# Miniprotein binders against a8xhq1, part 30

Target 1, 158 residues: a8xhq1
Amino acid sequence: MVQIWQMEPYPCGDPRLPHHLFPPKKITPDELSKRTGTLYWKLDTLDQVALAKRLTTLKLEHNFKKEDIFTLDAETTANFDDKIEELFEESSVPFEQARMIIEGSAYYDVEDKNGQWVRIFCEYGDLILIPSNTCFRFTTTPKNFVKMRRFYKEEEGN
Key: E = the ipSAE of ESMFold2; O = the ipSAE of OpenDDE; V2 = 0.75 times the mean of E and O plus 0.25 times the DockQ between their complexes.

## First folded at step 19 (miniprotein)

Design HH7 (at its last read DockQ between E and O 0.78; V2 from the best seeds 0.84)
Fold by ESMFold2, look of step 19:
Structure HH7 (fold): chain B 158 residues (1-158), chain A 87 residues (1-87)
Amino acid sequence: as target 1 above (158 residues)
Amino acid sequence: SKTYRITIVIEFDSPLEALEKAELFMIKLVELARKHGITIRVEIRTTENGKITYTWEIEGVSEEVAREIAELLREFFPDAKVTIRKE
């Protein structure tokens, strides 16, 4: 299931906990897009031919020319705790970010036009596209593991 | 354990069908990365002659995984240029 929710306004403690309102306020992908410009899809990974066509279209539409595999894993990532802390710092970059989760899970937080934060639960098969100059944060869940494909434009690799 | 770096380069004229085939190949490599912990980087370039060059750099590859990659290459791109280096 799609799991996107409004974050509590002043989250304290472990960032890897859900930090939703009480009761939770769920948000649809359409609402996410309207509020933040962020796009989110659950892709069918079982039909690999269809997946290949979909990702080829994505790469052509966004002029993605580079890609890597990124892994965060408490068992194997050097300085995992420092890395997680660094990745959760509020950031903004002058390029769009396209990520597809291929294993494990993570949270992406994005700030909307009113300064409200939305948390996106990303797991296997999920594709997220965050627009340039959008404030975001990243963390894992308490499972402390995610592997993803990251897509870049040619300019971003120079 | 002994591991290798594998560089795979293909070049083609027909961007859509070839790009889709290259992406399907990448999806198969991603399955290996999920299972074996290899690292993959991709770069797509347009050459001076207007052709598309697709490059995979694959690191952390054991001999067993290298054989699996070679089998996939034979299926997908038998004419690919392949370089294997000890890490």
Scores: ipSAE 0.842, ipTM 0.921, lowest interface PAE 0.4, mean pLDDT 90
Fold by OpenDDE base, fold request of step 21:
Structure HH7 (fold): chain B 158 residues (1-158), chain A 87 residues (1-87)
Amino acid sequence: as target 1 above (158 residues)
Amino acid sequence: SKTYRITIVIEFDSPLEALEKAELFMIKLVELARKHGITIRVEIRTTENGKITYTWEIEGVSEEVAREIAELLREFFPDAKVTIRKE
């Protein structure tokens, strides 16, 4: 089940906590797209043939030519805490970011047109596409583990 | 134990079916990545004549995982160019 919500305006403490409003303001994928341009899909991973077709189409439509697997794991990643802090710093890039979670979970925060942060809970099977020049930040959940496929266009890299 | 770096290169005419096959192979590799501590990088290139070249770089591959990859290659791309180097 997709979990997207508007973050509290001034979150403090551990960024790995949900930091939703009270009561929580859930955001639909459609609203996410309207507010931030970010696209979200829950891919059917059980049908690998269909998944292959979907990802092939994605790569063709967006001209993705490179891919890697990115892993954050508190147990094996050197300087994990520092990396988490670094990744949670607000940033933007001049290219699209396509990410598919293949294991674990993480949060992608995306800033909307009004300067409000929207948090996307990403887990296995989730695919997100963040438009270029979008302010975003990233963190793991308290489980401190995520593995994802990262897609890149030619001459691009994250 | 010993780990290896495996480089896989395939080239094919760029019909959709071939691309989807390559992607399915990648999905199988991702399954291995979920189970094992392997790193995968992929580059897709288009040649002047319109052919597609897939290059996989897989690192941290144990002998066990290497055997699994070999089996996948036999199934998907028996004519793939494969290079194995000890890390």
Scores: ipSAE 0.877, ipTM 0.942, lowest interface PAE 0.4, mean pLDDT 94
ESMFold2 (binder alone), look of step 19: mean pLDDT 80; pTM 0.757
OpenDDE base, look of step 19: ipSAE 0.873; ipTM 0.939
ESMFold2, look of step 20: ipSAE 0.839; ipTM 0.920
ESMFold2 (binder alone), look of step 20: mean pLDDT 81; pTM 0.765
OpenDDE base, look of step 20: ipSAE 0.866; ipTM 0.937
ESMFold2, fold request of step 21: ipSAE 0.827, 0.837, 0.825; ipTM 0.917, 0.918, 0.911
ESMFold2 (binder alone), fold request of step 21: mean pLDDT 81, 80, 79; pTM 0.771, 0.761, 0.743
OpenDDE base, fold request of step 21: ipSAE 0.872, 0.876; ipTM 0.940, 0.941
ESMFold2, last read: ipSAE 0.817, 0.834, 0.831; ipTM 0.913, 0.914, 0.916
ESMFold2 (binder alone), last read: mean pLDDT 80, 80, 81; pTM 0.760, 0.754, 0.766
OpenDDE base, last read: ipSAE 0.874, 0.873, 0.876; ipTM 0.940, 0.940, 0.941

Design Z2 (at its last look DockQ between E and O 0.20; V2 from the best seeds 0.00; counts 0 for: pae E 8.1 > 1.5, pTM E .736 < .8, placed apart)
Fold by OpenDDE base, look of step 19:
Structure Z2 (fold): chain B 158 residues (1-158), chain A 87 residues (1-87)
Amino acid sequence: as target 1 above (158 residues)
Amino acid sequence: SKTYRIEIVIEFDSPLEASEKASLFMSKLSELARKHGITSRVEIRTTENGKIEYTWEIEGVSEEVAREIAELIREYFPDAKVTIRKE
């Protein structure tokens, strides 16, 4: 099952730690959408045909024409720590972002309408769509490995 | 030591075909990358004619590893456009 939760208001320490409230405040995909506009799907990866169709439909609906594979691995990525720090810096872009985890795991944090951060634990088969002009940040889990498909529109840079 | 940069360009007629074949190749390539500490990037584009184009860029490849990659390419994508350059 998908794991989404509201982050603690003043997280400190390693960003790769869960940083949930105590007790944890779980967020459903529907609530995630309502609060942040972010969409989440758990894709059926066992049916490759269905998966391909779903992704094709997604691309068509959102006019995604390009994609790449992004890998972050502490064992092979140069300056891993610096990259993690950079990626966890809050950002906002004027285009929607579609990401599908294909290996490993990671956290996507998205800021809601009230300025509260919501953390999405992303694993294999998870697809998220972050809407335009949404504050977000990214980090790996303590396992320090994630591989994802990133989808782009033709006019967008990688 | 001398290293090489390898570019691989492949076009597929369907997303499904691309996904199946490319996934296997990428898995093998990832294993090599982890083993030898090389860097790789893949870009996927839908062409105007509806084909799927994969472009791999592999850097920091030793001569020995380049040979392994070449063999891998021949196994999975014999019709791929491959360019190998010395860095």
Scores: ipSAE 0.024, ipTM 0.347, lowest interface PAE 5.0, mean pLDDT 88
Fold by ESMFold2, look of step 19:
Structure Z2 (fold): chain B 158 residues (1-158), chain A 87 residues (1-87)
Amino acid sequence: as target 1 above (158 residues)
Amino acid sequence: SKTYRIEIVIEFDSPLEASEKASLFMSKLSELARKHGITSRVEIRTTENGKIEYTWEIEGVSEEVAREIAELIREYFPDAKVTIRKE
């Protein structure tokens, strides 16, 4: 299940909590794309050949030349609190980035054209592409655990 | 002392075939990483002679995981330049 929602305007406290409106205002992938340019796919991880071909197309179309496997785990990651704080800093880069969740869960927040924030709940099999010059930020859920493949062109991200 | 470092360097003539094989390998490696702890990085560049070069760095893997990775390398990249070293 894809879960994308409008964030409350003045979130405070632990960023790893949902921070949705009351009642929640859910957003479709089409609305996400229209508002932020961010693309979303739910990949079929049971068909590994189709998955590989889809990722090959993505990498060729977007000229992704680097990728890694990145893990955040409160139990094993050195300086976890510092890393999660750094990753939640609002960032904007002049290139596209893609992220595929292979285990656990995380939130990616993206700012739309009107300065409103939307939160994407990313789980196993989710792939997102954040366009260049889009303000974004990242955190885990309260599970404090995610593994993902990260794709980028020239610069290695954290 | 019971962990291994693996370096893999491969050149391809065809960008599409190279990308498909590399994507399948990375997909299998990602499944293995879901089950076990694996840290890896890959870089893709065009060489001076126009070939496509893939460089993998895989670190901190157990003996069991290293054997599984070696089997994957043999399946996808039988002619790869491979260095496997105990850490």
Scores: ipSAE 0.012, ipTM 0.479, lowest interface PAE 8.1, mean pLDDT 81
ESMFold2 (binder alone), look of step 19: mean pLDDT 78; pTM 0.737

